# Miniprotein binders against q9bqp7: the designs that were tried, part 6

Target 1, 240 residues: q9bqp7
Amino acid sequence: VPQNWFPIFNPERSDKPNASDPSVPLKIPLQRNVIPSVTRVLQQTMTKQQVFLLERWKQRMILELGEDGFKEYTSNVFLQGKRFHEALESILSPQETLKERDENLLKSGYIESVQHILKDVSGVRALESAVQHETLNYIGLLDCVAEYQGKLCVIDWKTSEKPKPFIQSTFDNPLQVVAYMGAMNHDTNYSFQVQCGLIVVAYKDGSPAHPHFMDAELCSQYWTKWLLRLEEYTEKKKNQ

## First folded at step 2 (miniprotein)

Design sa1xD1
Fold by ESMFold2-Fast, scan of step 2:
Structure sa1xD1 (fold): chain B 240 residues (1-240), chain A 82 residues (1-82)
Amino acid sequence: as target 1 above (240 residues)
Amino acid sequence: SPEERIKELEYLAKELYWLAKDLLEEGKTEEAIKLLEWALRLLKEAIEIARKTGDPELIKRIEELIKKIEELLERLRKELEE
């Protein structure tokens, strides 16, 4: 356990909405610089077993699909994920500020998959918004902050293609969510407190998405693990 | 759904099994054992979910995979004693 304790929750902040809160969801742009992103920290601190599994998965896929087929498959998965996030941002944006939409984005199996979860989402406060932890010096781009079943959550939308999921994503999703949460709670661009997380795994065939709710206690447990990964990254970077 | 989660865990466990078999052909027995132990952890999660759903065919399928991997691990551990 790290000796330098950095709390995930900010005692100076409330999770209750107030009159000064923006009526439009926040969308702070992500600035690329030398400060590491959450995804880079996680990628650079994978265990040797995780790295080996990822590389062997790539090799097996290449053997099955060929190099061109593997490239097409991975490009298609990334594009579908991007389109899914774009569709969710459009759906969750206020109707009064309608932009021109690609209707095909709203008709995917992934969107059908999350329908039952979206019905329980309200009070959107941030969409596709950058967060930075001022003290721990990391950045991230979170998907969504909204109330899920009455609780303010950092919500992370994931896509899963069966039978070939991205192995890497299944291991570190909770760490990603709490990293964003801790950053937002200590980012001067935001004024509210988030204490819960939600990972939503959507399926290409439209089968019901799986919500993985993380209460404050679970978030605190994963925050400790995230701090260890961040420390590993910092030490590794100094030595490279 | 619970069934879809079980399928994902089974898929990953089978991938680890075949990766371990490749490592065994390369003489990397210790690395193969670690992958097989990981596969067992995934299947133990899958069987727990399967027992809650009450699907006897899913339970039997996962039990057969667990048995196959456990038998392979027992054999490999004995080989390392040599």
Scores: ipSAE 0.000, ipTM 0.154, lowest interface PAE 14.7, mean pLDDT 79

Design sa1xD2
Fold by ESMFold2-Fast, scan of step 2:
Structure sa1xD2 (fold): chain B 240 residues (1-240), chain A 82 residues (1-82)
Amino acid sequence: as target 1 above (240 residues)
Amino acid sequence: SPEERIKELEYLAKELYWLAKDLLEEGKTEDAIKFLEEALRWLKEAIELARKTGDPELIKRIEELIKKIEELLERLRKELEE
């Protein structure tokens, strides 16, 4: 898929606030169908390096924890990630009822980890919202669209246990962010344009989260790589 | 912080290096080369960050890893030519 036929940014859209934009962040529900998700495309087109690193990590963890221990560990990691995302949605949402319900989640180490990042986040426009690239035929569920240090970003929140990060997420996180960005920029449910990305890695022990900012040029570079992964996925699907 | 990013990149590069070594034991030289090239890419990012820290011990450690991998890559590429 040529990048010049499918640009990441939509020249018909502005990244500036529109007076008619709602004060409440958008939350378009994800409608599951035959259209592939960003995560499915990435999982089905992992490089040999990613596959071997993931397998080696799994083997090492099973050796250390046992099979049942590994299953419990993995389940707890997913649960903690879910709670972290729920807490962030509550914190960033203007809804009173939502904030009250999630009070107990606000005291986790992961939330402590992101405090210094959150103080630089404002102008939230979308939370846990579905995106679809109608022309390239893929869907996704993005975490957040907001201004980070004055720049409108697709923000992706990640959890990590020091000292052993989840290897799989390290390689594909930028691709995931730009895939969501390109989809949102061409999705009729949205009227604005995003040109920057932000990956925030939060830590269980509360140590300061790491922000990985992606400017427009970097996003364009990763968009080219995402288009290659999407094409690889499409070819694989035709041959199965 | 830059220090934590350097640790992450160094960790990933070392994992790729050891996977490449395992592939070499299986005779999969072309695959090993690809893994080593990826490891070098991560280490080159790490050394640039390390130079900004001004920590000579850290800089030297990463430079030694880069040199080790580059020397291995040169040997493997010559083996494929033969």
Scores: ipSAE 0.015, ipTM 0.456, lowest interface PAE 5.9, mean pLDDT 81

Design sa1xD3
Fold by ESMFold2-Fast, scan of step 2:
Structure sa1xD3 (fold): chain B 240 residues (1-240), chain A 82 residues (1-82)
Amino acid sequence: as target 1 above (240 residues)
Amino acid sequence: SPEERIKELEYLAKELYWLAKDLLEEGKTEEAIKYLELALRFLKDAIEMARKTGDPELIKRIEELIKKIEELLERLRKELEE
């Protein structure tokens, strides 16, 4: 799929602030439907190398922890990630829309890890919000759209027990970010244009999070790769 | 882009290297060798692309990783012989 037939940026949208933009962040609910999600597309189109690495990691963890231990570990990782996202949504929401705060949720090592990033985040426009690319027919749930150091970004919050100092260490995370970006830029529920991405990797021990900024050029490059993954997904479904 | 693909292959090779190191600590030498061989294949794909970029620093970096893994593989294979 040629990138210029399905551009990541919408030429009909401005990257400049609009006075009509809501002061309260948007939160469009994700609805169940037959349209594939970004995560589903990526999961179903993993390279042979990615599948091999995932299967070997799984086998190793099961050998180390046992089947029950692996299930407990996986469940704990999932719950920690969920709590981290809930805490960030609470922190970034306007005070008037906040209910009673969960003090334990706000004191996690992951939240300590991202403090230096959060000080550079402002102008939040969307939180835990559904996006749909109306032409390419895929959906997603993005974490956050906000200004990071003055640039409007799709921000993706990740948790890790190991350091991830390089963007390439996040594999499909850049594809996930640009897929959300392209969908939002072509979703009628949104009026603004996003051209940058940010992947923030937070650490359990509270050590400083690593921000991986993606400018417009890098986003365009990953968008081309995302389009290839989406095409592969469509062909695989057609041939099943 | 070729540069992004090279970085992806480097990352995959490094992940396989550390997985192999963990397996070696557990005495699983034969399994470790399989992952190091896969890592080497990714790096050989990466160096072929890197040579086309003409970036001498990138080429040298990948060559050093290849050498490191090849030397480890030679030691492990000899270890299995007796």
Scores: ipSAE 0.000, ipTM 0.161, lowest interface PAE 13.1, mean pLDDT 79

Design sa1xD4
Fold by ESMFold2-Fast, scan of step 2:
Structure sa1xD4 (fold): chain B 240 residues (1-240), chain A 82 residues (1-82)
Amino acid sequence: as target 1 above (240 residues)
Amino acid sequence: SPEERIKELEYLAKELYWLAKDLLEEGKTELAIKELEYALRILKWAIEEARKTGDPELIKRIEELIKKIEELLERLRKELEE
């Protein structure tokens, strides 16, 4: 149980569309400051098991590709993920027009992989948008807030070389999603309530993406785990 | 603690074994062999320490894991020859 508990949902907010809601998705820019990001908190509080598996993966890749090859591989994986997010932002934004570079990525296996998910996505309210939890003092940059199968969700787009059909195989991704959700629900830049999450794992070969839907109860469970990670992060900073 | 160290080595070897199984699922046989070879090196060290403890259950568990990995390695190496 966390000592400094705070609710994920805001009782003063509704998930229903309002006539005063903007017609274009929000895109609040992220301003870098001393407040920790969600990804920083999670990176600094990895379990010994997660650290061991990451180190073994790195050693294996270095043995296969060499030091320079490993660096190039990780750079390319990052670039592919970045382009995938850029393509999705363009597809979901009513005012975006694709540049030639983005059009090439729209022909990729990753975009083919998510087509069946995109057919169920509508009512986009935020894209690549900053969130801040003023009370708990953390920030983040979320991918997307939209309706998935009629439910308003924080949606996180992931690329993967290996199939991840179970939510447990997505590591800290559920914690990342609920951290963004809790921040957005209490951020004055936003007026609506999000109670659901969606992690979409897209595959390079075009195999159908795996959607991991998180209902309000599951989000509440992961929120408690996120609060414990945030508490661990704060404690580690005291002891440095 | 010597006993804690031995159990840690056993745990690390098991993690490498399951990593190798995942690599085999992906068709990466050569990488799987490297992970299994590393697991065997760890277990050879672990068994020497385990024999000094006099714990028969621990010794038997490590022996069984060594045999399992050695049998898998022999099979995989023969598959690469084909």
Scores: ipSAE 0.000, ipTM 0.147, lowest interface PAE 13.2, mean pLDDT 79

Design sa1xE1
Fold by ESMFold2-Fast, scan of step 2:
Structure sa1xE1 (fold): chain B 240 residues (1-240), chain A 82 residues (1-82)
Amino acid sequence: as target 1 above (240 residues)
Amino acid sequence: SPEERIKQLEEIAKYLYEMAKFLLEEGKTEEAIKLLEWALRLLKEAIEIARKTGDPELIKRIEELIKKIEELLERLRKELEE
């Protein structure tokens, strides 16, 4: 059990739409400071096993592709992921808020992969938006908050190349989602409550994306694990 | 570059060595041996590259690490046989 336990949900908030809710999704900019990000906390608290699996994957890729080939491969993976997130933000934003939509971003296999999920997404409330938990002292940048099949969710978009997937990224995905959820539920920049999560894994070849829905109970379970990781990070920082 | 390759091989070998030690503490001797054998293969590649670069201090450092791992492997293999 975490030493400084804190609830994930805010009893003062509702998940129902309010007339005062903005007509356009919120996009609060991330303000960089000394407060750790969700990604930093997770990266700094990986287990020996997780670190080993990451390095083994890296070694295997380098052996197959060579040094320059590996650099090109990782650069391409990063760029495709970035483009996928930009395309999703564009698709989910109202037309009036878009400066210009890049038509080429909409034609990727990843976007084809996620089409059947997108038809069930509506009521978008936040896109590429910063969250901060002032009490627990962490920040994050979440992908999306929207209704999925009628339930308000923190939605996290992931890309996967099936032949050589980065397995380690999947282990911490639920923790990332609930960390954003807990922060948003206690962030004064937001007025609503999120109790569900959704991790969507999209595939490069356009194969149907896999949705991993997290109900309130599952979110509460992962929240406890996130608090333990945050506690571990804080202790490591004290001992440096 | 050769220098970047050597550094990369050393870092991976160090991770494998640390993971092997963790597995030994958990009583997973056979799995630890496999990781140490991987670390040894990587370090042997690194030493060959290092010998072509001609840095004697680097060569000696890698040789010392190889010897340490080889000695540990010999002990662990004897423990499994007994």
Scores: ipSAE 0.000, ipTM 0.117, lowest interface PAE 14.9, mean pLDDT 79

Design sa1xE2
Fold by ESMFold2-Fast, scan of step 2:
Structure sa1xE2 (fold): chain B 240 residues (1-240), chain A 82 residues (1-82)
Amino acid sequence: as target 1 above (240 residues)
Amino acid sequence: SPEERIKQLEEIAKYLYEMAKFLLEEGKTEDAIKFLEEALRWLKEAIELARKTGDPELIKRIEELIKKIEELLERLRKELEE
């Protein structure tokens, strides 16, 4: 049973904007320290099955591409993802900051893929912003907080290359989203409440991105699983 | 909406099913069974929601997926016994 003393939602917070909210999206920088990040917790608490699947995928790719080819492939996947996130931050930022953008970042199949999602995104409140759960002692860097079809969401942008998708802890994506949500809802740097999540999978060939919406009930269910992963991480840290 | 939730649960279950098939190709039958059992947990929630909506095509689709996974599980469990 998880720690039921730590709720994902903060009943004292509202999801509606007020006069104290900034006119531009928040971008709090992530401070590197010994406090574990969401991604580190998830990586260090992978199940044996998840580790096996990742290792078998890696071995298969190395067999196909060679060790140097595999390194180049994974570096390219990482760079494409980074480029995609940079482009989305630029697109969703205020007009004045767009003058500094690299025009080439906006020219990709991934950006074409998300166009129909972006038209339903408004009221951006945070971009590439650090969150910290002060009580549970973990940190994260979320992609975006904005209204999707009128509902305030933590939005996580993912890239996928068909037919050979980069396979790593894919099932953990909902856990990542709710971990950010719970942290933000209890982080004093933020004043609003987020109750919904959205995972957007964009495709390299420009085919329409697939949105996976998570309502409050689903977020609460994944929050319970995230608390178990955090507990496992804490236990492992004690035994080091 | 209920239909969006059902679709979301169905997609999670399909992911787990594909991971189980990958594990079976690698001879990891016990691990595959665990993934299939988790897929059924999500689908049992999905079918309960589907029945409340009263959409017969949606109910039938989820029931067929549950049956497919249950039949595979039964076969794999017998394989381990032998």
Scores: ipSAE 0.000, ipTM 0.191, lowest interface PAE 11.3, mean pLDDT 79

Design sa1xE3
Fold by ESMFold2-Fast, scan of step 2:
Structure sa1xE3 (fold): chain B 240 residues (1-240), chain A 82 residues (1-82)
Amino acid sequence: as target 1 above (240 residues)
Amino acid sequence: SPEERIKQLEEIAKYLYEMAKFLLEEGKTEEAIKYLELALRFLKDAIEMARKTGDPELIKRIEELIKKIEELLERLRKELEE
């Protein structure tokens, strides 16, 4: 159990739409500060097992591609992910502004992969938006907050290559989602409450994306694990 | 270069060996065995490349690591058969 317990849900907030909610999705810019990000906390609290598996994967890829080839590969993976997120933000924006869309962004296999999920997404409240938990002192940049099959969710978009090899390790994606959720629920820049999460894994070959829905109970369970990771991060920094 | 690639294969095998030791500390013997077997596959590739270089010290170093892992693997397999 964490020593610094704090609830994921805000009892002062409703999960119903607020009359003051804007018609355009929120996009709060991420401010530069010394407060740790969700991704930093997770990276600095990886288990020994996670570290060894990542190093193993890195060594295998370097052997196959060389040092320069490995750098190019990781750069390309990052670029593809960035383009996928940009395309989704464009698609989900209710503003039909005169945005010139890169044809390459919209015709990727990843976008084809996610089409059947997108038909169930509506009521977008936030896109590429910063969250901060003032009490627990962490920040993050979430992908999307929208209704999925009628339930308001923090949605995280992930890309995966087929048949490309990938490491088989513990994945912190659920922790990332609930960390954003807890921050948003207590961030004064937002007025609504989110109780559900959704992790969507899109595939490069266009095969149907896999949605992993997290209800309120599951989010609460992962929230406890996130609080333990945050506590570990804080203790490690104090001892340095 | 071939020498650099052999060293990288050796380093991967060492990381897999350390992973196996960590799993053993956690009581996960069956998983540890899988990592040790994977380490041996990398080392067998490394030793074949090393023999082509004709470097006796490099060959001996890799052979010693293979022996160490094979001895541990034999011990662990006997524990599971109890």
Scores: ipSAE 0.000, ipTM 0.112, lowest interface PAE 15.5, mean pLDDT 78

Design sa1xE4
Fold by ESMFold2-Fast, scan of step 2:
Structure sa1xE4 (fold): chain B 240 residues (1-240), chain A 82 residues (1-82)
Amino acid sequence: as target 1 above (240 residues)
Amino acid sequence: SPEERIKQLEEIAKYLYEMAKFLLEEGKTELAIKELEYALRILKWAIEEARKTGDPELIKRIEELIKKIEELLERLRKELEE
């Protein structure tokens, strides 16, 4: 049990639409400050086993590709992920943000992969939007908040070819989602309640993406684990 | 090159498999299953690319890895049912 427990859900909020809700999805810009991000907390509290596996993977890839080849590979994976997120934001937003050329490249794989998921997504409330937990003092940038099969979710889009973030985040993807959820639920920039999460992994070959749905109970379980990671981060910071 | 790309996919799948093994040791069977499913999808894509190269050793190597992961997935899914 974490020493400083705080609830993930805000009893003063509802997940139902409100007349005061904006007609377009929110996009609050991320403003950097000394407050740690969700990704920073998770990166700095990795287990010894997670660190070992990540370093082993890096060294193996460097041996196979060379140092320059590894840098090119990781750069390309990062760029593909960035373009995928930009395409999704464009598709789910009322305004087109991507040029047709980039969209055509993505449609042959990652975007094709998520088409069946997108058919079940509606009522988009936030896209590429900053969240801050005002009491627990952490920040994040979430991908999407929308209804998936009728349930309001924090949705996190992942690609199959993100080696460093992917290996690191395969342990921590649920923690990332609930951290964003808890922050949004207590962030004064938002008025609604999110109780569910969805992790969607898209594949470059266009094979169907697999949705990992997290109901309220599962989110509560991962929230406790996130609070422990946040506590560990805070303790490590005190010792530096 | 196409061979280099296939090798990169194979390596990612191998590390997803190692990650799944670690998750199993931590008692996180459902997460391990998700990682193995992901590895399988990567490898099924990789084998289609490998077939285009006409390299029988490469195709066989990927097929063996697919079989290994499929067998582990079947065992884990049965464990969850029990």
Scores: ipSAE 0.000, ipTM 0.128, lowest interface PAE 14.1, mean pLDDT 78

Design sa1yA1
Fold by ESMFold2-Fast, scan of step 2:
Structure sa1yA1 (fold): chain B 240 residues (1-240), chain A 82 residues (1-82)
Amino acid sequence: as target 1 above (240 residues)
Amino acid sequence: SPEERIKKLEEEAKRLYEEAKKLLEEGKTEEAIEKLLEALWKLLEAIEIAEKTGDPELIERILELIWKILELLERLEKELEE
């Protein structure tokens, strides 16, 4: 699909705060629908290179940990990711629910890892909120929309036990971020515009998280790639 | 044969996937996640065998199942946070 027919940014919208904006972050639930999710589109259109990298990662981990160790490792990584997202939602929510229960969630190395990023995050507008691109007909559930260093961003939180200093090392994460951004910018449930993205990779050992900031130009470049993946998905679905 | 081994692993993964869906209907989300991870293990073993056969269609079929499970895991993780 031509990029100029389906732009990522909506010129009718502003990134400036509006008096009608809720003081509490939006949290619109995602409803199951025939409309494809961002995650499903990306998974159904995975490249052969991504396939190869995933296979190589599995083999390396099994060699290092053994089969039982690999199972334990993956289960632990998933559980810690879940706890990390729960803790971040609690930290970024403006309300007093940060009490006894959440203290255990706040003590992970991942939370320590993101402290320096969180200092630069403010003006939270959405948390764990559903988005839908009304014209392109796809949906998603984004992690967070907030200002990072004064710029309104779609923020995606990731956990990793290995450093990821370059954005191209993060599979389809940039495509996921711009897909959410384009959907939100064209979703009537939201009144603001987002032009920037941020992928935050947090580390289990508490090492400083790596922020991968995406300015408007980079988002536009990844948006073109996302449109190609969406087109590929649509063609595959038609032929089923 | 390699194809028979892969088919068995795929069937085991699909069985685990159906068990996970049943657990989700019962509100047992954490147990469902455990079953989905077990299904992922089976498919990762299947892809390793498929690589040895050199059959690209087989490899793509297994990867579609892997991504389907990963999508569900991501969604369940986000739903638990709500």
Scores: ipSAE 0.005, ipTM 0.115, lowest interface PAE 13.0, mean pLDDT 77

Design sa1yA2
Fold by ESMFold2-Fast, scan of step 2:
Structure sa1yA2 (fold): chain B 240 residues (1-240), chain A 82 residues (1-82)
Amino acid sequence: as target 1 above (240 residues)
Amino acid sequence: SPEERIKKLEEEAKRLYEEAKKLLEEGKTEEAIEKLLEALWKLLEAIEIAEKTGDPELIDRIFELILKIYELLLRLEKELEE
């Protein structure tokens, strides 16, 4: 799918807030349909190299932890990530009243890690919100849309443990961000334009989180790669 | 041939690895990481081809190079974060 036919940015939209925009962050629920999600497309189109690295990492972990230990590790990583996202949504949304359990989520090392990034985040426009690209027929659930250092960004929050595995879904993180961006820019539920991305990697031990900022040019480059992955997904589905 | 393709990929990866070491000596850590990642992808292509040959010594040799580069990348990433 050529980028010239399906641009990431919508020339009819602005990144400036409109008076008609909701005063509270948007949270559109993800509706289950036959339309593929960004994560499904990426998972179903992993390169042979990515599959090989993931399988070798998995085998190493099983050797170190045992099968039951690996299952426990995987469950714990998933739970920690879920709690981190829940805590961030609560911190960034003034409408939510924290319960005691939710207050405990705010005490994690991951939240400590991300504090310096949060100081530069303002003007939150969407939280845990569904996006759909009507023309390209894919959906996604983005973490956050907010201004980071004055730039409107799609922000994706990631967690990492030490010693952290280097070769992971990190290779696809920029693709995930631009896929959400392109969908939002062409989704009738939203009226604004996003041109920048931010991937924030938070650390379990509270070490300062690492921000990976993506300007408009970089987003356009990764958009081309996302379109190729989406095309590959569509072709594979026809052959099964 | 598959053997010639593997040899070419190994030679390209070793060249990139040497360039990365030189960049590290110059304090250019981020550029060195970029070269190491390129070398890693060359070796991953090489091992995929090597697996089809069924030669365990060849597969082990390439995998050892992959692990060496991977371990260096983990160390450099940790240094950049501190």
Scores: ipSAE 0.006, ipTM 0.153, lowest interface PAE 11.2, mean pLDDT 77

Design sa1yA3
Fold by ESMFold2-Fast, scan of step 2:
Structure sa1yA3 (fold): chain B 240 residues (1-240), chain A 82 residues (1-82)
Amino acid sequence: as target 1 above (240 residues)
Amino acid sequence: SPEERIKKLEEEAKRLYEEAKKLLEEGKTEEAIEKLLEALWKLLEAIEIAEKTGDPELILRIYELIFKIMDLLERLEKELEE
């Protein structure tokens, strides 16, 4: 369907541990570049329906909260997400590497929400780490790569004030996960293969987080959709 | 409960959508359109309630289904004109 199809998985790589793998999780810094990020591509290629829905939501929120209240709300949501990611990075890093930990980061409702998921997470390979697809020319910053219930996954941590029981209700999140996966699988900074994804939706009130597991087949289906979005972005950029 | 009312309306709309698909398989395009319009009216009521709740994910979900039905209705109406 896309004009420039490329495989999500790299036949030269394995998901099995390699003796040469670093003992600590990788954290490659993201370099600001003219190469588009996953989030930029997705934001610039929203459908007309998605744009309309987002604008309608903004109008409704502004009517309810006022302009200042809406600004405060969106700022607070962003800050909560940032702090949640910082807490998870701290928790999943080796304790001997992280000597200082902010107690406030570790005692949020969001962290309580993910405890049962964290019990099934092991073998952390990367945390807050940059990925670049060398052939398709896009970059991203992924949250985590680790084994979830024995399967190596790209894991994306999300915060929500409302339950999300179905993966279909989670907007472009599956596309984001497979975009990171495809980039990592073709990035020379990494040596392993990831074939599965996991979107974890954590709740502010500490209610049990909902895991949305994506097997290799589902990842391949979303990868095709991601390639179409990337193609659309590239065409739009050429015509500016 | 607003959530219970939204769920009931969404379930009714999905049922009507399935009935419409069955009618389309039988070649009954005009009857299918009637069912799709009924489903759309249920969802419009649902979105009014959902907008008052301020839950952006719920609002997005209902609107996505509304647009899906509207797109199908437009295609079927063109079919009847030919």
Scores: ipSAE 0.000, ipTM 0.183, lowest interface PAE 12.7, mean pLDDT 78

